VH-VL binders against Exosome complex component CSL4 homolog (exos-1). Designs and how they scored, part 23

Target 1, 208 residues: Exosome complex component CSL4 homolog (exos-1), of Caenorhabditis elegans (q9xxd2)
Amino acid sequence: MLAETLVAPGDKVLDAIGEYRMGKGLYEANRRIFASVAGFVNVYGFRDKSDNLVQVIEVRRSEDQLDNELLPFHGAIVTAKVMAVGLRFAKCDIISIGDKVYKKRFSALLPKKKLRPLEPELSEPFKNFVRPNDYILAKVCEDAEIKDKFVLSIAEDELGVVLCRGRFGEPMQKVDWNTVVSTRTGKTEPRKMAKVPQKCTLPTQSVA
Short names: E, the ipSAE of ESMFold2; O, the ipSAE of OpenDDE; V2, 0.75 times the mean of E and O plus 0.25 times the DockQ between their complexes.

## First folded at step 10 (VH-VL; framework fv_dalutrafusp)

Design a4 (from x3 with light chain S28D E91S; at its last look DockQ between E and O 0.44; V2 from the best seeds 0.62)
Fold by OpenDDE, look of step 10:
Structure a4 (fold): chain C 208 residues (1-208), chain A 120 residues (1-120), chain B 107 residues (1-107)
Amino acid sequence: as target 1 above (208 residues)
Amino acid sequence: EVQLVQSGAEVKKPGESLKISCKASGYSFTSYWIGWVRQMPGKGLEWMGIIYPGDSDTNYAGKFKDQVTISADKSISTAYLQWSSLKASDTAMYYCARFYDNYYSYFDLWGQGTLVTVSS
Amino acid sequence: DIQMTQSPSSLSASVGDRVTITCRASQDISSYLNWYQQKPGKAPKLLIYAASSLQSGVPSRFSGSGSGTDFTFTISSLQPEDIATYYCQQSYDTPYTFGQGTKVEIK
């Protein structure tokens, strides 16, 4: 059941710790148990000094298994949909790793500091880079401050927005690497566009 | 214990300045946003603004921009809401709340509120 | 700004009744909706986040559903201690606006 389940950072593993002892690769939030690492859920038991059976639940990284390729990994290029733009990061759903589209979506964060090669000024709004419903090419990267979600970067020139729509749902066209124009209104908007045109496989439009 | 404790009720006159406080305890103050919410008498909740104490990044609702100042002192884990010149219309309950900002975001911890009464 | 419209503004029901409150957003906010309970004279309390996730310690009689623009908050069996005003709040974009609230009373 729980054992050998592939999980990603932020995935709920248990509603409550119950009779398990929490092992590595897990964290507790709101009395729920979540994965802090990508890997497989493992449950093992041992007898304590009182000869009681203790069960430990953990997430093990499968560093050497091909199965790791099924999860976003550090350094991977992914296609993600921007779901919302928050105060410090954009909230994204990873929809593909490389050219492979997955049924499962992975929650990810795009920090403001990962929008440009150089750390952007905090005064610059996210809306100058990405907007909700944009599709982006991004790199999975490590972030010391964020441990419970995948972290994305579009700082590289080849990364950024690859598909965007206006507020009316109309297609936006690239004017330059930092600007798009509405095909409906003719108004321009800022975007960080990916400089390397890449065909991305997008899931069917029915993905609400 | 994880909690937000706000300063006591205030009775002021129009034109007076006021600074109310929200002290956090039991968690990392610099790791969460602190928002301020106004509730006028018999009315609903109004989002005023928010601050990240770690770097003092601040955002205001348009209605409250330039009307109030939100600040924080991370050395004492305290957030502030202040007015330079109070109006009678500022009479309300003011709540501070911890804002968890992750993939999903919400106010998961609230202060007890500070009642501000402005009358001539 | 995103406008949040709750319905109804007030309701009265009997103990044990199913209570339903709706919240409509002026635009698609995905699942970025929270529900709060405010009892008389008290601060608000988070009940539901992410449209349908129950906050820790909250009774199971409370639930939320919906996505996009239409959301529903439900009390499966109204209890006396549930007398309060309930608010929806979008966390999709700043300003993080609240609904106007729904006052729930017991007959």
Scores: ipSAE 0.788, ipTM 0.924, lowest interface PAE 0.6, mean pLDDT 89
Fold by ESMFold2, look of step 10:
Structure a4 (fold): chain C 208 residues (1-208), chain A 120 residues (1-120), chain B 107 residues (1-107)
Amino acid sequence: as target 1 above (208 residues)
Amino acid sequence: EVQLVQSGAEVKKPGESLKISCKASGYSFTSYWIGWVRQMPGKGLEWMGIIYPGDSDTNYAGKFKDQVTISADKSISTAYLQWSSLKASDTAMYYCARFYDNYYSYFDLWGQGTLVTVSS
Amino acid sequence: DIQMTQSPSSLSASVGDRVTITCRASQDISSYLNWYQQKPGKAPKLLIYAASSLQSGVPSRFSGSGSGTDFTFTISSLQPEDIATYYCQQSYDTPYTFGQGTKVEIK
């Protein structure tokens, strides 16, 4: 269950915690991760006291929603959904800032030059990095040319795709930082995946 | 006044070349895409292709790729649609239009059209 | 390429009637759909973008709705000046294809 989905207590959320820190609304049994409450599966990131990016998976109740009075700000770590991949931008909706889910999404653009620290080569298609219906962990940034929308970056290694589905709607699982695999077909697809920084080893928190 | 003004109607024979123009005024020409849309007599609208005058990035619909050339001259704020060898089937009305490309994208400003007639 | 199918191809209605035009996309295009009006002998004009957002200066009798694959354009009270052909267009993925058009006439 790697998508934003309503779950009931006892539903399996993950086969293993993997690189995530276990958040609210989850419990582990036989190394599998289950919902402990009814709610929505969510993945978010935040910077800890040492400025390390921590990626958290949770099940949250709908009453945790954030009023749109708090705007995304420069440098904020947000979770966004890729809505479409256009000519020069991916069109994204900002869903949450840290652990706070917005009541109403904010429109944002992910420029091609913000996919990696250096711009991708002209021949590299956007689909090698993100695709519609992906969920990404991104940083809100400034852009001299874009003033009417929030601008996102996934250039940093810890930013990128955190949840995705394949071409046929099937769940996908992370293989490495540039590859996901279909849980249905076993075939791989390119993506720019969010990495766990070397300093942070989230999977070791849940091996018990 | 924000506008797109196209060159006048053309009557041509098959095999001749043609370059029609679309002059922009009243806005930053290099900050918006310019697209070309064909309308054959009595028919609907067809998206032909688009150019970003700031860097000449182009995208063509497959049926028009290699059939026409879309270009722009930033110094005179003018976009062009060009044929090297016209066919009778090129008889149509051709519109240029400014394409706003942001989170949502659409043609928000249209030229008056250029009628191209190709006959023997 | 994404195919856009409009229905009906033409219609006649009386002044004051509610007119509805539908547009179906060959795949999910979210809300990336525009509606244009083209009066006889004139260039097209944008009426609606983002499926339901009215362009500035467009009368409120025009509206749009839908998302995904099925979209609806409505004129709440048809006026004589609304004689035109109406086109949907997807702006989800290139080529940004148009529907075939719906010709609206006053009877």
Scores: ipSAE 0.578, ipTM 0.779, lowest interface PAE 1.6, mean pLDDT 85
ESMFold2 (binder alone), look of step 10: mean pLDDT 94; pTM 0.954

Design a5 (from x3 with heavy chain D55E D57E; at its last look DockQ between E and O 0.34; V2 from the best seeds 0.63)
Fold by OpenDDE, look of step 10:
Structure a5 (fold): chain C 208 residues (1-208), chain A 120 residues (1-120), chain B 107 residues (1-107)
Amino acid sequence: as target 1 above (208 residues)
Amino acid sequence: EVQLVQSGAEVKKPGESLKISCKASGYSFTSYWIGWVRQMPGKGLEWMGIIYPGESETNYAGKFKDQVTISADKSISTAYLQWSSLKASDTAMYYCARFYDNYYSYFDLWGQGTLVTVSS
Amino acid sequence: DIQMTQSPSSLSASVGDRVTITCRASQSISSYLNWYQQKPGKAPKLLIYAASSLQSGVPSRFSGSGSGTDFTFTISSLQPEDIATYYCQQEYDTPYTFGQGTKVEIK
């Protein structure tokens, strides 16, 4: 990615630092350069004391991003697809911010500690809240431990699963706020369902 | 240097208890999972379980649940795998590995392995 | 548990040959697949993560592709030092199961 490219946390900016000096808003992992903040890639040069041209690559945070809702921002309500459920995080792709659907998907983490407001140490298995291929309504939030990805929360009652499918791809129906039932098998499964008064419209392309 | 160093080879009899260790160095021990992988002689890799030392959280494969115990001492950056009663079928190479857990996850650092031989 | 099936179980090729290994998951795992190399008498080594991302320090002759249920690992030009058993591993759901491995030898 070159200058003026919009990036989100975790986006790869360079395969290698090369001749650039790493500026702000970037971090290195596995010799690759990633964005640590949402913003625009900026490259600028200056002459050092030896009159050598030094090029610096950085990500500049755009203050206007909040106004344009181009990127997920803290406090934003997003629709995300659960891609996988790991040990500490559900791995999610943000597909929309508010009512705006984006072509670009943003990688996000849903920590298990952000599933319930008062239950940071969940006694229940993480899998009882969300499953892969679920669509969730979530809030973008800050996490001191996670700085390289968007962080989601569904702790609020109005947040959680809004659409889910069973193991056979069948629609699951909400029984209550914590339970869904397979339309195929009649078996129930646990989910944290969002208490949403209105039907969320999901993009059809994301169901694959 | 970032590394995992495992304890030495063990020769045991059936019924004996065993605890092998994996010592981490060069990184924040409490910030990564440590997994254990079994490899029986001439066989493939088997995921046994994993521990997050910072919270002492563990997860086991069903096959190994209640068969082994995974633990960690964060004060000395060491993870453990232990048996209360060994069987001949426990003869294998055991690897510890650092598990990076993010949007994508993987074992990026491996110990040298500990050979456990159980024979009468 | 998610089953990972590799093919072939073993292969022999000449130096410079293109080697292809396949891994099939019993269900869709998106791109949550890793490839490891284990040389004889050594611990496994991560080569590829996220189905296609090359780990740092790994030669460019190694590559991975695929998504969903079918994945491919490729050595573009087999080298003598590539003699090893290769394993796929899914990280989609616990337990994070491995394939049975593919032993690669040189003729």
Scores: ipSAE 0.804, ipTM 0.934, lowest interface PAE 0.5, mean pLDDT 90
Fold by ESMFold2, look of step 10:
Structure a5 (fold): chain C 208 residues (1-208), chain A 120 residues (1-120), chain B 107 residues (1-107)
Amino acid sequence: as target 1 above (208 residues)
Amino acid sequence: EVQLVQSGAEVKKPGESLKISCKASGYSFTSYWIGWVRQMPGKGLEWMGIIYPGESETNYAGKFKDQVTISADKSISTAYLQWSSLKASDTAMYYCARFYDNYYSYFDLWGQGTLVTVSS
Amino acid sequence: DIQMTQSPSSLSASVGDRVTITCRASQSISSYLNWYQQKPGKAPKLLIYAASSLQSGVPSRFSGSGSGTDFTFTISSLQPEDIATYYCQQEYDTPYTFGQGTKVEIK
């Protein structure tokens, strides 16, 4: 297990489940989501039989790790942590593939051209999409220019940021699919948030 | 040979303009960033800014933004650092360097430096 | 801007001594830290990237460690050719700032 987001039983993971499916290692109390075990927060996605992307959030103990012999492959849906936002790439660590958490991280790059599906020339700063310490749901893809690292895309609406925190480590709440707001300061930040397919919708929560 | 060759030393007066050059050879100029690093006499290294010549994309350190202009000419594989009006405080050694930008990034190739002296 | 503070500013050591230089970032930079060597009158040269990875052709007596905010650079056995100024640089976020440098001299 490779993760900076280590939680203990009773730690709050989310203020509301939103459109995620609740996975193992979590419980709901007072409409908030808490860790039921010690471990690392993991967000993963898979496509159901209707080709809808299902997003699951869970807490995994290290005993549930996957051997690294199953390498990320083209088309796989992975969870990655953004380690830094460089000049032309976000520098990411692939943490899991589908519902399986890797024992070791795989270095990956998220190119600027893989942030949106319909922008031949990106006009917004890279940091408006992802920031360091974000967890993203991404697709492994190929790139003609990048041969020595795994390449990620969040261009599909269903891919993007699934967990993020603000400047003070506080939870951020989704305002819309490109904006989050600090639960501490009330100030907004841009992000490309992953959208949840309607068929996989979880109960909605009141915005407080 | 893969190298960066900078223009020669310059002696200027305050208020004069200056454009120094950094010519790349032996590699694909448009596929790497070129950065500029200042070193004032007896002092350390300062990151000034960089350019990606393939897309003319620049990024400047705040203290150098609006003080200098970084540019490139792809047709002759040359990057430039220029001042419209030099100050005595611009006296320094200026290095260009190729910036490898991947999961880990660094300056992997350096020019020999250009000494700029600004005095009356 | 991320400030990088090196310690010490200078040191003198004998040939064969173990030399340690520290670099502290004003915020976490994970492992996105490089070390450069600059000999008098010469351009800098990359020694270490990713906090601890040696660049090709760099002698194994050079090493680096650390993550987050605190980093160390070590020369296990100082040689005469290692007399130089050493700089750390973060590459976590622009501007990619350098430390102020550490001058290493023979005593």
Scores: ipSAE 0.658, ipTM 0.841, lowest interface PAE 1.5, mean pLDDT 85
ESMFold2 (binder alone), look of step 10: mean pLDDT 93; pTM 0.948

Design a6 (from x3 with heavy chain L109Y, light chain S28D D93E; at its last look DockQ between E and O 0.45; V2 from the best seeds 0.69)
Fold by OpenDDE, look of step 11:
Formats: sequence, structure tokens, C-alpha cells
Structure a6 (fold): chain C 208 residues (1-208), chain A 120 residues (1-120), chain B 107 residues (1-107)
Amino acid sequence: as target 1 above (208 residues)
Amino acid sequence: EVQLVQSGAEVKKPGESLKISCKASGYSFTSYWIGWVRQMPGKGLEWMGIIYPGDSDTNYAGKFKDQVTISADKSISTAYLQWSSLKASDTAMYYCARFYDNYYSYFDYWGQGTLVTVSS
Amino acid sequence: DIQMTQSPSSLSASVGDRVTITCRASQDISSYLNWYQQKPGKAPKLLIYAASSLQSGVPSRFSGSGSGTDFTFTISSLQPEDIATYYCQQEYETPYTFGQGTKVEIK
């Protein structure tokens, strides 16, 4: 079950290291083994100098380029769904890269500092940018403070909300780059809308 | 080992001020939130608020906003909960807890609790 | 605020019994739900996070399930040491509210 499993940073690979030797792409936390990189779980064995069989577990990228295209990478533009808005970051699921829909969702964080080029206010910074259930175009980026999840940014003008719904689940329509309006109530809400030059294709709900 | 050690039990009168403490050890104090949870006698858990010691970002439940002050001294890895004027209704057990904040979030380590008794 | 409603408020079961506790959220909170155990006179302890993920070191007889608004906590085989009050907590949005708790006793 472990071999060839696609994992993302922060995904649990093992409940315990057991008899395995930990290879690359993994880290241990609370006696559990997690992926530190996106890739595939690989297990291989060898005989050590004492002729003992050693099994190593690692996460590696596939030699198949097609498989690697199924993984988010730094600098990539992805479509993500905002799942929740937390204290320091929005919690997101990456659902696609370009026109390719992932077979699985990848967990990601959208830090408040990555909402706009300038540092946002500390208090409730997300309310004017994104809300739960919004779909966003975001760039996968690095954050020194976040190592176990993908990190997203919507700071660029071309990035931001591409699809959003109101509190009743109704579609919202873009009024301008910072405002949407409810098709049900006519009330406006703030959103950072993506300035996308081309039509954005959103993945179908068939993504598990 | 991660530990949260809270200050001892307090017996106070209404109108008095109080500051209780939660000393953290075994981890990077500035990298995790610290939350406070109230438990009145025989009652359930109540989320009061939370602080990020790294930048002192603080969030309160509405019920506790302006009723208490949550603070932290990162130099000694200590979080605080304080009242300017105690009420009898403040009688409760108060827990501090480390809050792991990621894609999922939870209180993973808890202090032993501080019992605060306010009576005339 | 999101209200978390637990049921039952209390239950008594025999050693070895399957125990089920439910928690309902006032709105969709996806899988952002935790379960805590509080033994008498002790601080709470995290058992389950993300609705169904078992915390490290927690016995496998504990489990959680559910998403959206309805969640279930299960003890597959109740042990004497499981005497405690159990709480659900949502971490979907602040304030991160707790359920009322379920007191579990042994017959």
C-alpha cells in the first residue's frame, strides 16, 4: 500500500518508522513519518555490511514526467479552493494546475502576508480578500516558516478569486477587482478578484 | 518534552485584579499559539482567546473581549491571562494550551490548569 | 459563533461496549473538528484532529468520523481508563467553540 503512493508535504506516510530506515523526502514528528516533499513513496531494500536486510522508505519524484506533472511545484499557477480562513493563513486545497485536474487535493496554506504585495493588517486580514468556498488562482511559493505544506500567494494582480459564492450559496458576480455582488441579495462583498487576461477554466466537481 | 506549567491556585475577592501565568518549555515559544480555556465548576470547556507570542497577535472570543487580557513575554516563554476587576462569575479553572496552527489546528499540549476562586 | 451540540450529555456503558458520541455543528465546518478527552481533575487531552485523524500515542480504539455538520466519536471497546468527559471542538473559524461535553461512565 505504501509503494507508489502519491504524497504531498505534510502527508503522513507511516504511523511509525518501524523497521524501515528513513530515506530522503521524509521527516519525523511525534514518532510519525511525514513527507517533506511532493512525490511518490518508494521502498527499497539492500544488504548492509553485516549482511542484514535493510529497508529504506523515501519519497521521490517519478522518472516519468507525466507523473511529475501531477505535482504542484514552486512558481506554478494553480487553482485552489479556500476551505477555511484561519488566524494566520487561509487553508486551501489545490485542485488543479493549468488545465490538469489533480486526482487528489493537495493541502496548502495562503498566508496573510501573501494576499497583497504589502503586508496586510494583522487583524482579520482575509475578510477583504478571500472567503471559504472561494476558488482562487494562486502561485505556489516558498515560505521559510511553512515547510510541511504547500504555500500559496495571490499577491499578484493576476491572481486571486475567480469564483465565489455568497452566504446562501448563490453565485457572486464581479463588480470590480475588489468587489463582488450577490446574485440573490444584490449586496456587495469585498474580494480580491484575479485579473486574468484569458478565460479561467475551473475543474469539474469530479475531483475526489 | 513540551510542557506548560501554570501558576498556582488563586483566591480573590470581587474587584481585585489578577494575572495568572503559563510557562512553556520544550519547544519554540514564538512559533506556536497559546490559548486560554475556561472551565467553570461542573461545566464544559470555553474557548477564551489565543495569542501568537511571535508577534503578539491576539484573538478573543466575543464573550471575553474586554473582559480579560491575554499577553505573552517571549523572553521567558510565558503567556498570561489577566483581569482588571474580578467577578464572582470568574470563578473557574483556567487552562492554557499550545495551539498547533496549520492546515488543521488543535490544542496538543495543555497546562495543568489554574483554579481561580472569587468570593466575598 | 458556531455552535457545537453534543449528544448524549452523558452515558453509562459496560467495559467492552461500543460507545458512540455525536457532535453537530450549526454550520458546515468541513473536517475541521477535534475531539478531546478530559479525565476527572485533569486537563483535556487531544484524541482526534481533522475529524478522523488519531493523535499520536492515542489508542486505536478511539476513532472519529464525519464531515460538514455531523460528526461521530467512537470508542470501539470501552475500557475502565476511558472514564472521562469528551468534547468536540470546531477549528473552522474563531472563536474555536467546544461542544457541551459528554460524560462517559462505566456501569
Scores: ipSAE 0.817, ipTM 0.934, lowest interface PAE 0.5, mean pLDDT 91
Fold by ESMFold2, look of step 11:
Structure a6 (fold): chain C 208 residues (1-208), chain A 120 residues (1-120), chain B 107 residues (1-107)
Amino acid sequence: as target 1 above (208 residues)
Amino acid sequence: EVQLVQSGAEVKKPGESLKISCKASGYSFTSYWIGWVRQMPGKGLEWMGIIYPGDSDTNYAGKFKDQVTISADKSISTAYLQWSSLKASDTAMYYCARFYDNYYSYFDYWGQGTLVTVSS
Amino acid sequence: DIQMTQSPSSLSASVGDRVTITCRASQDISSYLNWYQQKPGKAPKLLIYAASSLQSGVPSRFSGSGSGTDFTFTISSLQPEDIATYYCQQEYETPYTFGQGTKVEIK
């Protein structure tokens, strides 16, 4: 099920290109194939002028032409990038709804109280849940104090970090739902990991 | 109409305690952070720490942690900066400032400053 | 802690000159950078937030640019009232450190 797999820049897509032709959103390093953009792996084929089967692998954003018609709404499941971790909230950019990548980013805040269910004064530092440059699966919600920005929650088990990188830009591997390990240094870091891939999210098509 | 009014200048000796104040008006005191910024004579600005008066949450820069205490009294809309034992090196201008904390954050309103002089 | 380094520490320029101040962060801070002006004997005043966004009521001769680690503050035409010390500040992660300041004077 290579197709429809969500990837981030720098994720390995293939150990070798094999028989595929390399399409958009990929690059080769050390004879391995990596994503150069965030999106979904897509494979398609055609026959060339000499009737040879050509299969192309690419990283493709979801339906780009629908970005402006499906704004983030209360209850929507979105993918967001953590831009910075502040005092009471993480500062995030919403990049997609479901598997559809927006042309623009929407500013959003992830409050500390939306990191887990039911504990207003969390006993752990904010950074144990998310960090800058993480990609998260989150639900759009509201907050009594935040009225001028989209508000996100990762409190549900299905929500949380879906992709993250270490301090040197290296991929991090999930150890368990609360811990990742650097593929470069072997050191662990806490995260709140999402339990399910984005495939279990809202429809990819416009609701209009 | 947001206003931060600080207490007056202080002249102290080393070892004495001190508590300076910052009274806020013109906005919801419990809904914004208040920060303290030190400026030693002839030197630049130093971020000391902040408090959220709504729940008394604080954050200190490491070199000021355990050197000062930041507190607030929401019943009188006042934030405080406090030393238990002053040193001559504490001689500085101290500013309080309101911290707007959103997707982008900054100090948007400042007090007039409180000059603290500590000398033998 | 993120170190913010301003250059130059001081400068003198004539009225009407273009003045440029740089600020370098010890790590990538995206665009989470503010610029403040402090006139002699006064409290600081916010001029620019988000690296390039002009605060309400600030004259348009002030501008900012940059992202990541390297940032620039510009006064397009220096005025006598612009005599001040200018500070950058990152607001990417606590402690929200300031640069050491750049003192601007009229020749």
Scores: ipSAE 0.718, ipTM 0.869, lowest interface PAE 1.1, mean pLDDT 86
ESMFold2, look of step 10: ipSAE 0.695; ipTM 0.858
ESMFold2 (binder alone), look of step 10: mean pLDDT 94; pTM 0.948
OpenDDE, look of step 10: ipSAE 0.809; ipTM 0.941
ESMFold2 (binder alone), look of step 11: mean pLDDT 94; pTM 0.949

## First folded at step 11 (VH-VL; framework fv_dalutrafusp)

Design b1 (from a6 with heavy chain D55E D57E; at its last look DockQ between E and O 0.50; V2 from the best seeds 0.70)
Fold by ESMFold2, look of step 11:
Structure b1 (fold): chain C 208 residues (1-208), chain A 120 residues (1-120), chain B 107 residues (1-107)
Amino acid sequence: as target 1 above (208 residues)
Amino acid sequence: EVQLVQSGAEVKKPGESLKISCKASGYSFTSYWIGWVRQMPGKGLEWMGIIYPGESETNYAGKFKDQVTISADKSISTAYLQWSSLKASDTAMYYCARFYDNYYSYFDYWGQGTLVTVSS
Amino acid sequence: DIQMTQSPSSLSASVGDRVTITCRASQDISSYLNWYQQKPGKAPKLLIYAASSLQSGVPSRFSGSGSGTDFTFTISSLQPEDIATYYCQQEYETPYTFGQGTKVEIK
């Protein structure tokens, strides 16, 4: 496997360039392709004017953690996957910011108090808002006590669940802003749905 | 630094009440969950329940709900496990443990255990 | 409730042997799985969290792997001080259930 391989300067990356276009961080010697910097091999593609697939191979430098990409920042709107629902918060992975999918996932917490704006009775179970394997549209925010992880909010009406699946892995369909129904069993489940204009799952790239 | 010190062993008769303690030190008591874990003689570990002393929030395993009471006194950094009427089947070792609750969660510090023996 | 099934229930091995213990969850728990060691007469001690992350101060001969429903715990070279019972625990949803335990002895 080429992509995401860690290399050092002078390491061979390819025996020949082949069908790739050579990108940054590489050089050719003796018809072989070598890394010119330390970093990770990256492959990306696009279609040219003639609809041909062009693939570029490059080496991106190793950076101190997250400096090589736009980090999630306070106020940013992100897409995250709910990994588990804990005692006082949901455990989430940030997958993308806007339409940009990150190469790695960032750990985040969604506190119970960030599920809805303050209301007279905030006693509802966490599962009425989000569940494991949901994808959510959320805002990155700060918390006085949580400083070692990104903190998310879905309190605003436009934020919340954008994709969810039932217990059999089946798609769930929105009934209203607070309810989804299984396409397999017909049973309903509560959720806090993001108020977006479409009736089907928003396109997000799930990356494992 | 972090320590959980439990009260001493207890020998009781069926029907008696009992309250055992777990005194915490070396950290902010109100900022971590404390859980109770039972180990019956010759058996494995059982998660009984947990308390967040900062809000007095509790969560119990179903088999222990209404069988025991978990509480805490913030002023002395102490958590408690309490029975109103002991049974012989309550004979076990009881551990308290601090629960780190974040993206990954676990019991990171444990008390030494309190042996409770209930016999006639 | 999520059931955690360990195997084997007990084992005997020689010093220096590789020891492998498995833990199977009754449902997908992602990587929310911990391993604890309990030496005879002592309180449990966390060894591994997040299925594979070694707790600070734990010897590198201990390791864990897996995700979803199937997890393994390995002692690469068994030492005399490793006589203990080992427990997995899921932390995916309450109650945070433990496995039955695996008793490891040296023969």
Scores: ipSAE 0.697, ipTM 0.859, lowest interface PAE 1.4, mean pLDDT 86
Fold by OpenDDE, look of step 11:
Structure b1 (fold): chain C 208 residues (1-208), chain A 120 residues (1-120), chain B 107 residues (1-107)
Amino acid sequence: as target 1 above (208 residues)
Amino acid sequence: EVQLVQSGAEVKKPGESLKISCKASGYSFTSYWIGWVRQMPGKGLEWMGIIYPGESETNYAGKFKDQVTISADKSISTAYLQWSSLKASDTAMYYCARFYDNYYSYFDYWGQGTLVTVSS
Amino acid sequence: DIQMTQSPSSLSASVGDRVTITCRASQDISSYLNWYQQKPGKAPKLLIYAASSLQSGVPSRFSGSGSGTDFTFTISSLQPEDIATYYCQQEYETPYTFGQGTKVEIK
């Protein structure tokens, strides 16, 4: 049953609308139905004026505040893992908010313009900020150009890399706010390190 | 409907310059990457490079860096691939393709290809 | 550059057969892998993205699986129209390299 399934923006809810009427929190693309918001899939029925049973599918937030706390929201500070670095975006998985681990990983994008307060003029800005497998503190933010994924920012000084590993999987140590060093090779690499000293609670499964 | 229409086949001699085109339609030209892929006769696909027309940002594979130029004209929704001096080894089919760039990325729409033949 | 190695380079099977193609990446690319079909004399077509997601309009007999370095492309029941060369492509980092391709023929 689709009901009560946790979804995030861009998640496929249905391969086709079928007999459902599309409610709030959904959009259609290529005949597929996707979530436009984070929430739970809800299906409800009613009788129309012609006494026909109409089933509506929607995505809504839970009435339970605890359930809603397990969803990323705009303005929230989250821990995310950088999965890959693309041309315009770093591709990230949101893992937790504070000490609370999400039940589901949420896909997110970290745009180049959200790496620092000033627009980066570098041709390869990500190389100086984040790399794949880094864990970052990031703020969930809105982007008018990106509506189907969570958008992250590390532009604030308090945000950035909190845990990183070298190419051999070795731990990297912070040298300064912009530099880490490999514990294996001694080679330094650029990273935008978060300036807020805090313990990052990471799921054990994510560190392997 | 999204379409990419490439310019016609070219027959050239070594040392000649060439510019082939890829005209896009059916979508916002400035909001998607366009890539070029080479396929030599009887060979596989080779990623050459990509351009974001909205910002004229380009990225090349090392093999093709400084060997070709990728450009775009936003006013006519057209991407270009050009050589300053062709070699016989440039003989190949060249495809343009729209590159969807999100959490996942892929070439979702392809041009029909442009055959370039370089021979003495 | 990330190297993508496909196996086999070519295969011949009968209509209705299960066909399996493998793709190996030179490094961990998570699920950032696409599969393309190229029929003779035609441009490539996207079949699978994100290692296992079927592109819209693609028949369900096509599927993909795998993560990390090893990936599999499967045709559950080979059809005559499936004669083509199939390519894997990583989109983990630029350059977005292709495998060498696997030519699929019907016996």
Scores: ipSAE 0.832, ipTM 0.940, lowest interface PAE 0.5, mean pLDDT 91
ESMFold2 (binder alone), look of step 11: mean pLDDT 94; pTM 0.948

